# VHH binders against Geranylgeranyl transferase type-1 subunit beta (CDC43): the designs that were tried, part 4

Target 1, 376 residues: Geranylgeranyl transferase type-1 subunit beta (CDC43), of Saccharomyces cerevisiae (p18898)
Amino acid sequence: MCQATNGPSRVVTKKHRKFFERHLQLLPSSHQGHDVNRMAIIFYSISGLSIFDVNVSAKYGDHLGWMRKHYIKTVLDDTENTVISGFVGSLVMNIPHATTINLPNTLFALLSMIMLRDYEYFETILDKRSLARFVSKCQRPDRGSFVSCLDYKTNCGSSVDSDDLRFCYIAVAILYICGCRSKEDFDEYIDTEKLLGYIMSQQCYNGAFGAHNEPHSGYTSCALSTLALLSSLEKLSDKFKEDTITWLLHRQVSSHGCMKFESELNASYDQSDDGGFQGRENKFADTCYAFWCLNSLHLLTKDWKMLCQTELVTNYLLDRTQKTLTGGFSKNDEEDADLYHSCLGSAALALIEGKFNGELCIPQEIFNDFSKRCCF

## First folded at step 6 (VHH)

Design z02 (from z01 with T98K L108F; framework vhh_8fcz_2)
Fold by ESMFold2-Fast, scan of step 6:
Structure z02 (fold): chain B 376 residues (1-376), chain A 121 residues (1-121)
Amino acid sequence: as target 1 above (376 residues)
Amino acid sequence: QVQLVESGGGLVQPGGSLRLSCAASGFTFSSYRMYWVRQPPGKGLEWVSGISGSGGRTTYADSVKGRFTIIRDNDKKMVYLQMTSLKTEDTAVYYCAKEYSDFYLEEFDYEGQGTQVTVSS
C-alpha cells in the first residue's frame, strides 16, 4: 500500500501527545484554579489528544469528577423561581443567588465530557431542560443574538456584554447537544426566527460574515456552523454562497495563486505564509484560520478539496507552525506553540482527512459514537 | 488596559507623504502582530498593512503596496506607517490595531480615536 512505500509521517505525533498531556497535568482533579478559561484548556487538550488517537476516556477519565463539580443547577431570584443549569469556570467566584454559569464554559465542558465518553452524565445527571432554559435567558429579545452570561440583577442578558456570532454558535451547539434538531425543538427554548434574522444581518456585501460589514473567516465559520446545526444552510442565497466560497479561497496565501485553478500570484503572498490561510484580507496567515476557513468551505461545498490547495496548507502546518522539539503548533513560524493553535491546527489536518466534525469541533468518530448511544 | 494612541495625520496634497505613529501600552508589545486599518468616508474598514511581532514580516493591501511601509520599534513600543505617493483615495481615518486571541476566536483591539488623513488639492 502507499504507506509501505513511503517513509515515516512528518507529523510528530508522540511530541504532540506530550504537549497536550502537559496542559492536563497542570490541572489535577483536586486542584481549583482561578483561570476563567480553565474549561477551555481542558477542551483543547482533550480534543488534541483525541485527534492524535489517544484513548482519552481510558487515560483521563479522572478529570470527569472535577468537571462534574463545575455543573451547577440553581434557582434564579425571579418571580417564577426558574431552574437553570450549566457550567461555571471557577467555583471560588460563585456569588450566592447569582449565576456564574456561562455559555463558553458550558460548551467546552459538554464537548470534553462527550470526548471522555461520560455517557452516565448525559443519560442520568444532565438536566437538559434546565440547561436549555439558561441558554434561553442568554438570548437578546430585541435582535435574537446571545450574550455569554446573565446579569446578576436582572437574570437576563446584560446590554453591556458582547453579543456576536461566536455566542450564537455556542448557544445553538449547546441546544443541539441537549437534543434539539428540528425548528420546533429549538423554538421551545429560543426565538429561532430572530436568531436567523440576526445571522443573516451579519452577511457582508461581497460574501462571508462579520461585524460591521467586515468579512472575517472566524465569524464566517461560527455563522455557517450555527446554520448547519439549525439545518438552515439552504436559506443562504446561491450568490452569497458563491461569493463566500470565492472570498474563503482567496484567504489562502499561495505562490501558485489564490485558488487551485488560478495561476496569478497572490498579492498577499509572503513565502513564510505560503499555503496558510488569513482570517481577513491583507493580514498574515495563521494556524487557526486554516481550520476556520477549511471548516467554512467544507460546509458550503462538497468540492472544497478540489478548489483549495490542501497539500499546501498541510505543508504550511507541518513545516512552518508544527514545533518538532516541543510538540504542538504555533500561531505562526515566529512564535512558540500554544494550546489554541495546537488544537485548531491539528483539527484542520483531521478535517482534510475527513476525521473531524467541524460543526461541534470534535473528532468525527466521537461524534458518531455519542449520536448513536445518546439519541444525539 | 490596552492603549493605542495614533498621531501624524493631516492634510496633504496628492503625491505627498505622511508618517503615522502609534504608541502602544498595556501589553507585551513584541508578542503581538500590529496592523494599520483605515475607514474612508462613507465606507467600511479596510485593512491596509500588518507587521509581525519581531518586525521580520510585513503585509500590504494591493492599493498601497509599494507606496506604504509599516515599521515597528519594539524598544519604544511604537508602530509607524510611512505613506508616500498619496492619492485622494487614501483619504480616511487611520487606526492602529492589536490582534488578540480568545480561546474561541481571534479578534482585534483598536481603541484609539484614529488619525485623519486627507489627501486633496
Scores: ipSAE 0.282, ipTM 0.653, lowest interface PAE 4.0, mean pLDDT 84

Design z06 (from z01 with T59Y K65E; framework vhh_8fcz_2)
Fold by ESMFold2-Fast, scan of step 6:
Structure z06 (fold): chain B 376 residues (1-376), chain A 121 residues (1-121)
Amino acid sequence: as target 1 above (376 residues)
Amino acid sequence: QVQLVESGGGLVQPGGSLRLSCAASGFTFSSYRMYWVRQPPGKGLEWVSGISGSGGRTYYADSVEGRFTIIRDNDKKMVYLQMTSLKTEDTAVYYCATEYSDFYLEELDYEGQGTQVTVSS
């Protein structure tokens, strides 16, 4: 669970704060080869600190200057001279007739600016329409999914580039941040019906979402978060929702099976994974899948805390993957803490407490503040 | 960069044994979980066994438990699947797999090219 001011906790809050702080304190003085990792590092570090009640806007506003330098606005060599913008991976990359703007860098930068409360820049300098046009160009015309960046020859989303539910989520999250709320808002920039058709085509026959009819809780979280941001969760059939809830509950490892009130012993039970969530059938439990599964359950049913064994997943995170000496959370009990699992493990605990917005992957208080300014 | 090369498949009679091998390169092998996943003709992927980075933890799908054993050699960067009491239902292409992270969704898979196992009389 997240630290309470008036009670004891098994969470080593001071160590977790220092863990996240180490990733930020040296970052502005260095340049790594691929800056997409730097945007992700800033995002996960700031999110983790915010979960542990650090005032990140006061303490880490220095990172805004670095992030602002990565904002690029350019004119495409197309028939309409389309103006696009977004965030680049590297400041040293200057390829004539090509854009280095990509969807993941753009989302992480925007979410970080929201967490750092860079609202003056957000409201006056960022060109939200050109950001949204960049997203528009990333949509594949044949199936409605999204690619991460533009083809330099066509200046459009390429049918030969990799696409999947992750990029659908990132694209819709960016448009939502830019002010899209209604179907009419989204339709200004993307083919919303085609995107919905693509998402629905990724439903698995036994519940959940995934590529090639293989249920995967990470892709399920991406699909459900996308549908939530599009106000389209009601388009899912009741049977598919029930099958997906059942599948997600079976991802939790338990000696009595994965359902809260099952009494028969699970013959495939691994005691080391007790209470943790697996991402797929017949795989080990993993810290991040606590977040992906719990977010998915939260989006599908208001009763998710009654159906899921929240005490068991809390014990798995705090006793198995929390690192009490270094701070942070590891992927599993055999590995060292890393930034991604530290953030998502902390987010899972915050989600259980009702303090985290899983749809945008930011603390609930920050989402509420953002919402007041963007009026939706 | 990440390379996984499977070998050891072939034709075997029901009740027989085979040992599959996977040679890994391009990553810090001992830090990564390794898996065997199979695809029977006309069916989807089935994850049949996994082993932790240290080798201290293993799992098996119910369909293969008691018949298959997964082992790894971190010094040689090898993972093996020892298969015994083979059944016609074990006929599949077998893939060696490991996961990676792209900072957005962890546990995306790198899979090798596969090795065919055919169990027939």
Scores: ipSAE 0.439, ipTM 0.759, lowest interface PAE 3.1, mean pLDDT 83

